# VHH binders against p53848r504to814, part 27

Target 1, 311 residues: p53848r504to814
Amino acid sequence: TYIMAIFNATPDSFSDGGEHFADIESQLNDIIKLCKDALYLHESVIIDVGGCSTRPNSIQASEEEEIRRSIPLIKAIRESTELPQDKVILSIDTYRSNVAKEAIKVGVDIINDISGGLFDSNMFAVIAENPEICYILSHTRGDISTMNRLAHYENFALGDSIQQEFVHNTDIQQLDDLKDKTVLIRNVGQEIGERYIKAIDNGVKRWQILIDPGLGFAKTWKQNLQIIRHIPILKNYSFTMNSNNSQVYVNLRNMPVLLGPSRKKFIGHITKDVDAKQRDFATGAVVASCIGFGSDMVRVHDVKNCSKSIK
Key: E = the ipSAE of ESMFold2; O = the ipSAE of ESMFold2 at other seeds; V2 = 0.75 times the mean of E and O plus 0.25 times the DockQ between their complexes.

## First folded at step 10 (VHH)

Design s05 (framework vhh_7sr4_2; at its last look DockQ between E and O 0.02; V2 from the best seeds 0.00; counts 0 for: pae O 19.7 > 2, placed apart)
Fold by ESMFold2, look of step 10:
Structure s05 (fold): chain B 311 residues (1-311), chain A 120 residues (1-120)
Amino acid sequence: as target 1 above (311 residues)
Amino acid sequence: EVKLVESGGGLVQPGGSLRLSCAASGFTFSGSAMGWYRQTPGKQRDLVADITSGGSTYYGDSVKGRFTISRDNTKNTVYLQMNSLKPEDTAVYYCAAPETREGYYIFDYWGQGTQVTVSS
């Protein structure tokens, strides 16, 4: 299981409670410390750099501002002689194709796109032109200002764009018997799958893609729990859909999965009446549950303590 | 026990208007958000509009500018004024209420629905 450490290159940084935006050397030193702590426990570490908040209702940094916050830092990390470059994997948290282009130029390995291509129609073309780049295709609904109104998920009848669905490791009648209990994860799987097909049609290769069901994006805290418990369903999910006179088979089986359970309002609801220190321990327990249900990558704030939980 | 009862549906011609009402009981209406959804056969329910306890409104793109959600806290009633109706507005319309406010609008309670049909 890979561990992805969150690093915000925004005014709202978490590492020392201070501002990291304008001081590249200080941010690089914080990242070097993160990497050293993680590499005592793991063969490699992924650093996920974000220059634009994706919290619901947050004000979005301009593209120029996002580039200014994130690209110099990524370049500094890649040029550092104090890091074992073969053990440090860089991710940029962006939904903008031009930011992704700039990050690729300076040596990023992963584009982490919370919108799954919804916010920028050029994103898939950028990923397709760079077959060495890993792309995280994440689920949300709406946009940053509207997603909190779109957390209602319900059953659908056959005859929409989806013709038939399958959950492997169980027969189709098992799915019918659990229909009301699996509505959420099946809707997420179908919406991810539709975006996945668009990525493939734009030339993105299957081996470039990780999927992320998007904990906390158009989901309540209770829905996050359902998604975590139902990761085995998502990892064994497939369906057919109509595309003009052709049937298209969408297969999510054995796709690598990322979960990001850490430090969102979700953890606060699970751990009610506990301080931040005990919340960090509870985050580790949730991370271990994510791994137990089959998550291939976990995105966390406290790499050191969460790494101990996954061992 | 939360109870939501929609009324005001019917058959109208394109370009016409309808006003839907939802009578609510079993909770403190003035402290609650309310919503309207619609569903066509074989499709998911779509958000049409919602309104906060403070009166702030949100509309789906397909109805923005044509539909208006409002509330009357003295009658425990939420309304949907639907103007300039189109055949694609044909659906069952559902009134919705949340169990509690959790930072996301989660509509746990639903009415039985009222049919709106727009055809010549």
Scores: ipSAE 0.011, ipTM 0.418, lowest interface PAE 9.7, mean pLDDT 80
Fold by ESMFold2 at other seeds, look of step 10:
Structure s05 (fold): chain B 311 residues (1-311), chain A 120 residues (1-120)
Amino acid sequence: as target 1 above (311 residues)
Amino acid sequence: EVKLVESGGGLVQPGGSLRLSCAASGFTFSGSAMGWYRQTPGKQRDLVADITSGGSTYYGDSVKGRFTISRDNTKNTVYLQMNSLKPEDTAVYYCAAPETREGYYIFDYWGQGTQVTVSS
């Protein structure tokens, strides 16, 4: 299982006076330390750089600000001789196609898009033009300001266009008996599948795509727990749907899955009556559960502590 | 619990000056970036200025040369000195801080805001 470490680029400005360069040096040193700590425990590390908040209801940095915060840092990481470049995988957390394009120019490996292409219609074209780039196709609904109000999954958004569903590693009789209890994960799978079809139709290759059900994006904290528990369903999910008078088959089997359980509010609901040591343990237990249910990659804030908990 | 408390807003004549303060608590202030944003009704909040933990500053184009952001780590306070104020600077000014882990900053904490009104 791969570990993706979150790194949020500081708000900074471009300056010929050298202050911008000093701040980049400080962030690079933090990244070098993070990478060395992770590589002591793991064969490789993924660093996910973000220059714009994706927290629900957060104020969004402008595209110019996001580029200023993130692109020089990515370039500095890739140019560093203090890092084993064959063991450090770089991801940028962005939903903007122009930011992704700039990040690709400076050597990023992964575009981590929480919107799954929903927020920027040009994203898939950028990914398709760069077949060596990995793309994380994540699930959300609405936009940053509205997603908290769109966590109602009792009705299928794709409705009658879905013709058949399949879950290939579950006792089919047990799934039929529990169908009303799996509505959430099947909704997420169908909506991911719709985004996947659009990506493929725009020339993105299946081998470029990792899927992410989007813990904390248009989901309540209880729904996050349900998604974690039902990852085996998602990993074995496929369906057929009608599209332009044609029937298409969408198959999510064997696609790598990313889970990002490290959301402050989500953990706070779990640990509200627990002392500090138990809160650290609870965070690690959630990460371990994600791995146990089949997550191929986990996105965490504290690599060192989370890695210890899963041993 | 992160708390940000702005002060120093008020009514000022065009060409005048004001100094805003933001007292911060509940996080390691000296290791954190801080920002000032402003908002007029019906618009999104616009970046006015920010300052990194290392002291590097950034200013929005409309305020560059007139406003100065600074910090005092001994008082856990960030300041915005606003000079040569114009009527278009009228807004609610918000102090902002990121959710912090070492090396991680996303502006998710906001104060209640302080009103600045520039009119004659």
Scores: ipSAE 0.000, ipTM 0.145, lowest interface PAE 19.7, mean pLDDT 78
ESMFold2 (binder alone), look of step 10: mean pLDDT 81; pTM 0.811

Design s06 (framework vhh_ozoralizumab_d1; at its last look DockQ between E and O 0.01; V2 from the best seeds 0.00; counts 0 for: pae E 19.9 > 2, placed apart)
Fold by ESMFold2, look of step 10:
Structure s06 (fold): chain B 311 residues (1-311), chain A 121 residues (1-121)
Amino acid sequence: as target 1 above (311 residues)
Amino acid sequence: EVQLVESGGGLVQPGGSLRLSCAASGFTFSGSAMYWVRQAPGKGLEWVSEISGSGGSTYYPDSVKGRFTISRDNAKNTLYLQMNSLRPEDTAVYYCAKPETREDYYIFDYRGQGTLVTVSS
């Protein structure tokens, strides 16, 4: 299981006189410390650099400003002689194809796109042109301003076509018996699959893609828990859909899965009324549960405290 | 308590200009980056400009670059937005905002009532 450490390149973390660019050495030192903490327990670490917030209702930096916040830092990380470059994997958290293109030029390994191509129609072309680049195809609905209004998944539309979907090696009747408990993960799987097909149609290869069901993006905290529990279903999910004048078979089996369970609001709901030690333990237990249900990668804020749980 | 009070909005013709002001209190103004954000009718919140605490660095999205200028007067705890060459699509309620950074995001919980800018076709 890989650990993906979040690094937010935002303006409020820097010196009073300037914005982030002048403080690259400070950011790099923080990254070096973060990597050392992760590599103490793990063979490798993924650093996920974000220059633009993707939280619901957040203010979006311009493309130029996202580049200014993130690209020089990525370049500095790749050029550092203080990091074991064979053990450090770089990801950029962006939904903009031009930002992804600039990050590729300076040595990023992964494009982490929370929109799954929804926010920038040229993203898939950029990924396809760069076959060595991994792409995280994430699930959300709508856009940054609307996604929280789109968290209703108790739609029974999938029940109308149960025979067109299945969990691998599961009898159709067994899937029917689970339908009321699995509506959420099946809807998420279908929507990921639709975006996956669009990526494939644009030349992205299956081996480039890692999927993320998008904890906290168009989902309530209770839905996050259900998704974590149902990762085995997602990892074995397949269905058929009509595309133009033909049926297309979508199979998510054996695709690597990323989960990001450590967001403050989500953890706060789980750990209400507990002291700091119990809260740290509960956070670790949630991360361990993600691993236990089959997450191939976990995205965390607190690398040092969570790295022991990831093992 | 953070207090932000916007003023200077109004009705203008396309191509016209307006200057918005924001009076700030309840925090160390010179130590905080400041934003102008806007919300057009029926749309989400859109970032319009950012200025560093010192005023030495400014940032704009492509939609307003070259037309809008953010500035600040740290002695008066006041933020400004000069808007030139206004277009109908600039019609919105404009807010000044102080971001609050959290782990993997920031939010604009600190904003005033806003000031309405209407650009007539």
Scores: ipSAE 0.000, ipTM 0.124, lowest interface PAE 19.9, mean pLDDT 75
Fold by ESMFold2 at other seeds, look of step 10:
Structure s06 (fold): chain B 311 residues (1-311), chain A 121 residues (1-121)
Amino acid sequence: as target 1 above (311 residues)
Amino acid sequence: EVQLVESGGGLVQPGGSLRLSCAASGFTFSGSAMYWVRQAPGKGLEWVSEISGSGGSTYYPDSVKGRFTISRDNAKNTLYLQMNSLRPEDTAVYYCAKPETREDYYIFDYRGQGTLVTVSS
């Protein structure tokens, strides 16, 4: 399982009227330490740099601000002689195609797009032009301001254009008998699959794509737990749909899966009644559960504590 | 270039059995997953089975699972569908289908003329 470490290149609000940005050298030193901690236990590490908050209802930095925050840092990381460049994989957390394009020019390896192309119609074209780039296609509904209102998932999870579904190695009828337990992951699979088709039609290759069911995006904390438990369903999911008088087969079987269980709101609900040491242990147990259910990559804030649980 | 020819349909009583065949040519049969689909009068296409190129993996929707068995003979370039415990709702034209690969997803554009299965007293 790969570890993806979150690094927020957001402003420090404690200075000069509420805004001060850490210099690149200081940020690079923090990243070097983070990488050394991760590489003590793991063969490689992925650093996910974000210059714009993607939390529900957060204020969005402008595209120009996001570029100023993130692109010089990515360039500095890639140019550093203090990092084993063959063991450090760089990701940028952005939903903006122009930010992705600039990040690719300075040596990023992964575009982590929480919107799955929904927020920027040019994203898939940028990824398709760069077949060496990995793209994380994440499930979200609506936009940053509306997604919290869109966490209701339908029973009988067949969309208007979807004809048949199946979960390989599992009887669909048995899943329907447990429908309040599996409707969520099957709806997420269908919506990811529809965006996957659009990516492929725009020239993105399957080998570029890693899927993310989007813990905390249009989902309650209880729904996050259902998704984690049902990752095997997503990894075996496929369906057919009608598209312009053709029947198409969308196959998500064995796609690599990322989970980001370290969302503060989600962890807070699970751990609200425990002391700090018990909370650290509980956080590690959630991460270990993601791995146990088959996540190929986990996205975490606390690399030191979570790395031990992952190993 | 791709040719698929279905046969083996006919009139059967409820509870009866039929075996459908599909002769394939114009492509490397063993390298392609194959499908059976059906179309009842006045209805759209319904997927009824899938088999991997090697024959090692098979898949069925709940409507036919346990009653239908897909198989293939790669030496004869032939796909089969064994249909048991037939019901009136199984009445349809049955087609074998080869997916057209479109950058890692499939379109069911290649199918034969079909073979009619009528299940009636």
Scores: ipSAE 0.000, ipTM 0.290, lowest interface PAE 14.1, mean pLDDT 78
ESMFold2 (binder alone), look of step 10: mean pLDDT 80; pTM 0.804

## First folded at step 11 (VHH)

Design t01 (framework vhh_ozoralizumab_d1; at its last look DockQ between E and O 0.92; V2 from the best seeds 0.00; counts 0 for: pae O 3.0 > 2)
Fold by ESMFold2 at other seeds, look of step 11:
Structure t01 (fold): chain B 311 residues (1-311), chain A 120 residues (1-120)
Amino acid sequence: as target 1 above (311 residues)
Amino acid sequence: EVQLVESGGGLVQPGGSLRLSCAASGFTFSGSAMYWVRQAPGKGLEWVSEISGSGGSTYYPDSVKGRFTISRDNAKNTLYLQMNSLRPEDTAVYYCAKVETREGYYIFYRGQGTLVTVSS
């Protein structure tokens, strides 16, 4: 399982004078320490740099500010002689194709797009032009200001155009018996499949894509738990869509999966306390569950403590 | 835009014959393998025949082999199905079809279909 460490490239609240040099140098030192801690326990580490908040209802940085916050940092990480460059994988958390393009120029390896191409129709073209780049196709609904209202998933997975679903390596009668309990993961799979079709049609290769069901994006905390439990369904999912004169079959089987369980609100709701030891334990238990249900990559804030809690 | 239009269906007695036609447009017909499929009431789609783009290779399931013949006229962009020795179990809506394959998904195109009823 790969560990993806979150790094928020925002200005801290009391940093002002010498802003350009002090912020980047300080951020790089934090990343060197993070990498050292992670590489003590793991063979490699993925650093996910974000210059724009994607929290529901958050204020979005302008494209120019996102570039200014994130691109010089990525460049500094890649140019550092204090990091084992063959063991540090860089991801940028962006939904903007122009930010992705600039990040690729300075040596990013992964584009982590929470919108799955939904927010920027040019994203897939950028990924297709760069076959060495890994793309995380994530599920959400609506946009950052509307997604909270879109967490209602129907009691059946079949939309108007969906004709059949398949969960490979499971009994078809068992799937029918569990339909009302699996409606969420099947809807997520269908919507990911629709974005997947668009990615492939724009020239993105299947081997470039890692899928993410988008914990906390258009989902309640209980829905996040359902998704984690039902990752085996998503990893074995395929379906057909019908229209006037065509049927499309989509196969998501064996796609690599990312889960990002480390959201403050999600973990805080489970624990409902301030005790640091209890919060650390709950986070580790959730990460271990993600791995146990088959996640290929987990995205976390606290790499050191999550790694020690896994047994 | 791929378009396929079937015709030639109707009512026929057991042992009889029908010839179906499919007018194709919106793609390079001669470069594409073509298919006939059928759907009996309340049942799923059943593959009936396949022909290569040139017409040099044809394929049939055992249920129709020897009775049905697929052919094409690439100058007219038309696909045909000659159905002989028809049986009541051949009653179905018949569709002309084309398949496009991509990485991890495929698109199956068909027309509106033409009804074949085999009955006394």
Scores: ipSAE 0.397, ipTM 0.693, lowest interface PAE 1.8, mean pLDDT 81
Fold by ESMFold2, look of step 11:
Structure t01 (fold): chain B 311 residues (1-311), chain A 120 residues (1-120)
Amino acid sequence: as target 1 above (311 residues)
Amino acid sequence: EVQLVESGGGLVQPGGSLRLSCAASGFTFSGSAMYWVRQAPGKGLEWVSEISGSGGSTYYPDSVKGRFTISRDNAKNTLYLQMNSLRPEDTAVYYCAKVETREGYYIFYRGQGTLVTVSS
């Protein structure tokens, strides 16, 4: 299982009230420490840099501000002689195609897009133009301001278009005891499948794509738990649907899966008003559960505590 | 747009023969593998034959092998299914089909179908 360490590229209030050279140096030092912690126990680490909040109902930085906050940092990480560059994989957390394009120019390896291409219609073209770039296709509904209102999931996310569904090549209708219990993960699979089709049709290659069911994006905390328990279903999911004079079969089997359970409102509900550091212990237990259910990558804030749970 | 129009269905006695045709348009017919599939009343879709774009390779499931023959006329953009030694279990709506394969998904095109009824 791979570990993806979260880094929020925001101005350090104590070192700089805005962007400055000292601010980048402080952020780089934090990243070096983060990498040392991860590489103590792992052969490699993925650093996920975010220059814009993707939390539900947050206020979004402008594209220009996102570039200013994230791109110089990515460049500094890649130019550092203090990091083992062959062991450090860089991801940028963005839903904006122009930010992704700039990040690719300075050496990013992964585009982590919480919208699955929904927020920027040019994202898939950028990924397709860069075949060595990995793309994380994540599930959400609506936009940042509306997604919390869209957490109601029905049996058939794509309506009456769905004709047949399979788990591990078994027709799910023949597994009737699963239908009511798995509505959520099947809805997520169907919506990811629709966006997957759009990605492939725009030239993105299957080997570029890692899927993310989007814990905390259009999901309640209880729904997050159901997603974690049902990762094996998502990893073995395929379906058919009607589409204008045709039927489409989509196969999500064996796609790599990312889960990001750390430090979202979800953990707070589980731990009942505990401090953020106490949540890191609880996150470690949830991360171990994610791995036990088959997650290929986990996204975490506290590498040391979560690494103990991973090992 | 891909268009497929089946014809030639009808009522036939057990042991009889029937020939189905499919007129194809909206794509390069000679470059595409073609299929016949069928759906019996109240049942799912069943594959019954495949032919390569050139016509050089054909495939059949055991249920129809030796009785059904798929062929094509690339000059007329027409697909055929010759059905011999028909049985009551061959009763179904028959569809001409085309498949477009992509990475991790495929698109299955078919026409409206033609009904074949095998009954005494």
Scores: ipSAE 0.343, ipTM 0.652, lowest interface PAE 2.2, mean pLDDT 79
ESMFold2 (binder alone), look of step 11: mean pLDDT 86; pTM 0.863
ESMFold2, look of step 13: ipSAE 0.314; ipTM 0.665
ESMFold2 (binder alone), look of step 13: mean pLDDT 86; pTM 0.865
ESMFold2 at other seeds, look of step 13: ipSAE 0.225; ipTM 0.639

Design t02 (framework vhh_ozoralizumab_d1; at its last look DockQ between E and O 0.50; V2 from the best seeds 0.00; counts 0 for: pae O 7.5 > 2)
Fold by ESMFold2, look of step 11:
Order: sequence, then C-alpha cells, then structure tokens
Structure t02 (fold): chain B 311 residues (1-311), chain A 121 residues (1-121)
Amino acid sequence: as target 1 above (311 residues)
Amino acid sequence: EVQLVESGGGLVQPGGSLRLSCAASGFTFSGSAMYWVRQAPGKGLEWVSEISGSGGSTYYPDSVKGRFTISRDNAKNTLYLQMNSLRPEDTAVYYCARVETREGYYIFDYRGQGTLVTVSS
C-alpha cells in the first residue's frame, strides 16, 4: 500500500519578497523532513501538494495564485539534492487543467483531480498528451459550493440505462442479499464508470488512471464508512448500460484505488469523545481499516503516525 | 437498425450436435468481427467464439475449443456456430454479437432474442 502525504502550500507573504523566498525554503525543509520520516518506515512516499482548498464550500484561490503557491515548490522538491528522487513521487492536488500542465512541466508525476474532470473539461486532454502522467479520477457531484446537498443515492445513478451489474469476486458474488446496503458504492462505481468512459474517449489510457470514491465529497460521514467497508465491491465492479442503439460494458476491475480518510469532519465525528493522545491512534485505526478493505493508496495528514498503523 | 436473428437451438442429448445460425442486417457484415456469446441460467454472459471480418481468424475459450467451430458466409450475411460433443454445461441461450472494444470498456451490438440450447437426456 502507498502512502500519500498531504501538503497544503501556505499563502505567500507577497508584500515581502524576502519572506516569499524564505517561505519556499521553509516549505521545502518541511517536505524534506516529511519525506525522511516516511521513508524511515516505507520504501517510497507520495507528496500531494495543494495550492487551492478543495474542501466543500471553501473559497477557491485564483488559478494564478494556485500556480504561484504550488509550481515553484514542486520544482524545488524535484531539484533538491537532499531527497532520494527515485523514492519520492510528486502529486499535485488540482482540478484546473492549466495548473496541471504547469506542474507537469516542472516534474510532477501525478495529477490528483477531485472533480474527475467535471470542473475543467480540458483536463483529460492534458493527461492524454502526457502518457507518463498518472491521473487520479475522483468522484464528486455538483461543484465545491453544491456538493454537500447532493448526497442522496438511488438504486441506479444512471437511471433506466443500467441493465446489469457484476461484482467479480467469489467472496462478494452473493451480495444479492445485501443490495439495499450497497446502493451507495454501486452508484459511485457507475458515476466513476461514466467519467472513465469520457477519459478513455479523450485519449487517456487505462494504465494512467487511479480511481478515488471521494470520501467527503457529496457524502455524509456515515456514507464514508459505507464506502470504506465496500471498497472490495468497487475494486471488482462492472456494469452494462444502454446507450442509443447498443449496450456498453464498463469494467473497473483491478484499477488501483485511493482513499482519503483523514478529513477533519470525518475524523471529528469518530473522535469527539476521546482525548488528544487517543485521537492519533483512532486516525491510524481508520487508515488501517482502509488498507484492510483493499485500498491501494491512502491519503493522510499525519504520515508518521499513520505509517506505524500501516506497518 | 442493426438486426441479428439467431436460430438452430433446441433440445439435444449429451454428445449431440447443433448448428446455430445468425442472420445479420443493418451494418456492413463483412467489415465486422462477430461473436457468439451465451448465458446459462443464473449466470453472466460468456464469450464462446470470435471470428474476424474476413473469416481468417477465430478464437475459442478452453471450455469449447475443439468442439465448437465458428464460421461466416459474407455473401449471405450469416454467422454460424457448429457445436459438437455437447455437454449439459453448454445449456444456455446463445446470442450473436458484434462488439467494439476500448480500454476497459466495450459495446455489445445486438437485438436478437437469442436461441435456446438445452443439453439433457
């Protein structure tokens, strides 16, 4: 299992040019420490740099500001002689195709797009033009301001178009008795599948794509728990749907899965009654559960403590 | 527009033979790879055979290899499946299909009701 460490780029102290340059060096030093701590316990580490908040209802930085916050830092990380570059994988957390394009120029490896291409229709073209780049296709509904209100899931996300569903694992083949309890993960799989088709049709290759069910994006905290428990279903999901004069079969089997369980709201519901020392262990237990249910990559805030739970 | 009409199914004893036919219309048959697929009761679809547009290449899964032969007559827009040495596990509804494949997704293109093959004594 890979660990993806979250790094939120701090706002620039733009009114002081000296402080601006020191901020980058301070951020780089924080990244170097983060990587060394992670590499003490893991063979490699993924650093996910974000210059714009993707939390529901958050104020979005401009594209220019997102570039200014993130691109020089990514470049500095790639140029550092203090990091084993063959063990450090860089990801940028962005839904903007122009930001992704600039990050690719300075050596990013992964584009982590919480919108799955919904927020910027040019994103798939950028990924397709760069076949060495991995793309995380994440599930949400609506946009940053509306997604909290779109957490109601029906039996078939794509309506009457869905004709058959398959779960390709003998241990879960008998989920017919649990269909009412799996509506959420099946809806997520169908909507991811629709976006997957669009990516492939735009020239993105299957081997470039990792999928993310989007914990906390158009989901309640209880729904996050359902998704974590049902990751084996998503990893083995396929379905058919009617499309004009044909049936379409979409197969999500064997695609790598990312989960981001360390979101503040979700952790807050789980840990409201425990003290601060117990809170770190509770977070680690949630991460370990994600791995136990089959997540291939886990996105976390506290790499050191979560690394203990993984090992 | 696309029409696929399967025929030739029926009840047959184990070890017997059947020849299925599929009359195709609404597309350029000679330019399309064709498939036979089957669905046993309570099971998903299983690919049974494939033939190239020209008829020069064929494929069979191990479950039917050596027993089934796919062929086509492009002048008559007809696809065939010769099934020999039939077993009870070959019992299924057989469909003629045209498919287009992309990475991780594909399209079935058929309208037939299929033809039922029942193998029992």
Scores: ipSAE 0.122, ipTM 0.531, lowest interface PAE 3.7, mean pLDDT 80
Fold by ESMFold2 at other seeds, look of step 11:
Structure t02 (fold): chain B 311 residues (1-311), chain A 121 residues (1-121)
Amino acid sequence: as target 1 above (311 residues)
Amino acid sequence: EVQLVESGGGLVQPGGSLRLSCAASGFTFSGSAMYWVRQAPGKGLEWVSEISGSGGSTYYPDSVKGRFTISRDNAKNTLYLQMNSLRPEDTAVYYCARVETREGYYIFDYRGQGTLVTVSS
């Protein structure tokens, strides 16, 4: 299982004229320490750099501001002689194709897009033109300001267009018997599958794609727990749907899965009656559960403490 | 507009034979790999044969290998499935499909009603 460490590229200071070279040096030093701590415990580390908050209802930085915050930092990380470059994998957390394009120029390995291409119709073209780049295709609904009002899931997210569903580790009769209990993960699978087809239609290769069911995006805290429990269903899910005088078969089997359980509000609901030491334990237990149910990558804030609980 | 029209289904006893046809139009038939798929009652779609655009390569799953033969007539834009030694488990609606292949996964472009094959005593 891979660990993806979150790094928010939010400088606290400005030089007149908008330059942040001093901030970048400090941020780079923080990242070097983070990488060395992680590499003491793991054979490699993934650093996920974000220059724009994607928390529900957060204020979105402009594209220019996002580039200014994130791209020089990624370049500095890749140029550093203090890091074992073959063990450090860089991800940028962005839903903007132009930000992704700039990040690719400076040596990023992964584009982590919470929108699954929905917020920027040019994203898939950028990924397709760069077959060496990994792309995280994530599930959400609506936009940053509306997504948490869209957490009601019905039996078929795509209505009557769904013709047939399969879960390859469960026969069709068992799936039918459990449909009321698996509505959420099946809807997530269907919506991811629709976005997957759009990626493939735009030339993205299957080997470039990791999927993320989007914990905390258009989901309640109880729904997050259900998703974690049902990762085996998602990893074995396929379906057919009607699409303009055709049927499309979409197969998510064996797709690598990323989970990001370190959402502040989600953990807060689980742990609101416990002190800070017990909260750290509960966070680690949630991360361990993600791995136990089959997550291939886990996105966390506290690499050191989460790594200890995984062992 | 792509059209695929299946025919030749019917009721047959176990051990019997049927020949299915698929009339294709609206695309360059000779340039497309073609498939037969089936859907048994209460089951998902199952691939049952594949033929290359030229007709030179054919493939079958173990469940039908040796009993079913796919063929095509590119001059008539017609796909065929010869089904011999039919068994009750072959009962299904059979569809022909034009397939756009992506990364080892298929987007099945089938638009016909299919043709029902029933194998029973």
Scores: ipSAE 0.014, ipTM 0.351, lowest interface PAE 7.5, mean pLDDT 78
ESMFold2 (binder alone), look of step 11: mean pLDDT 81; pTM 0.806

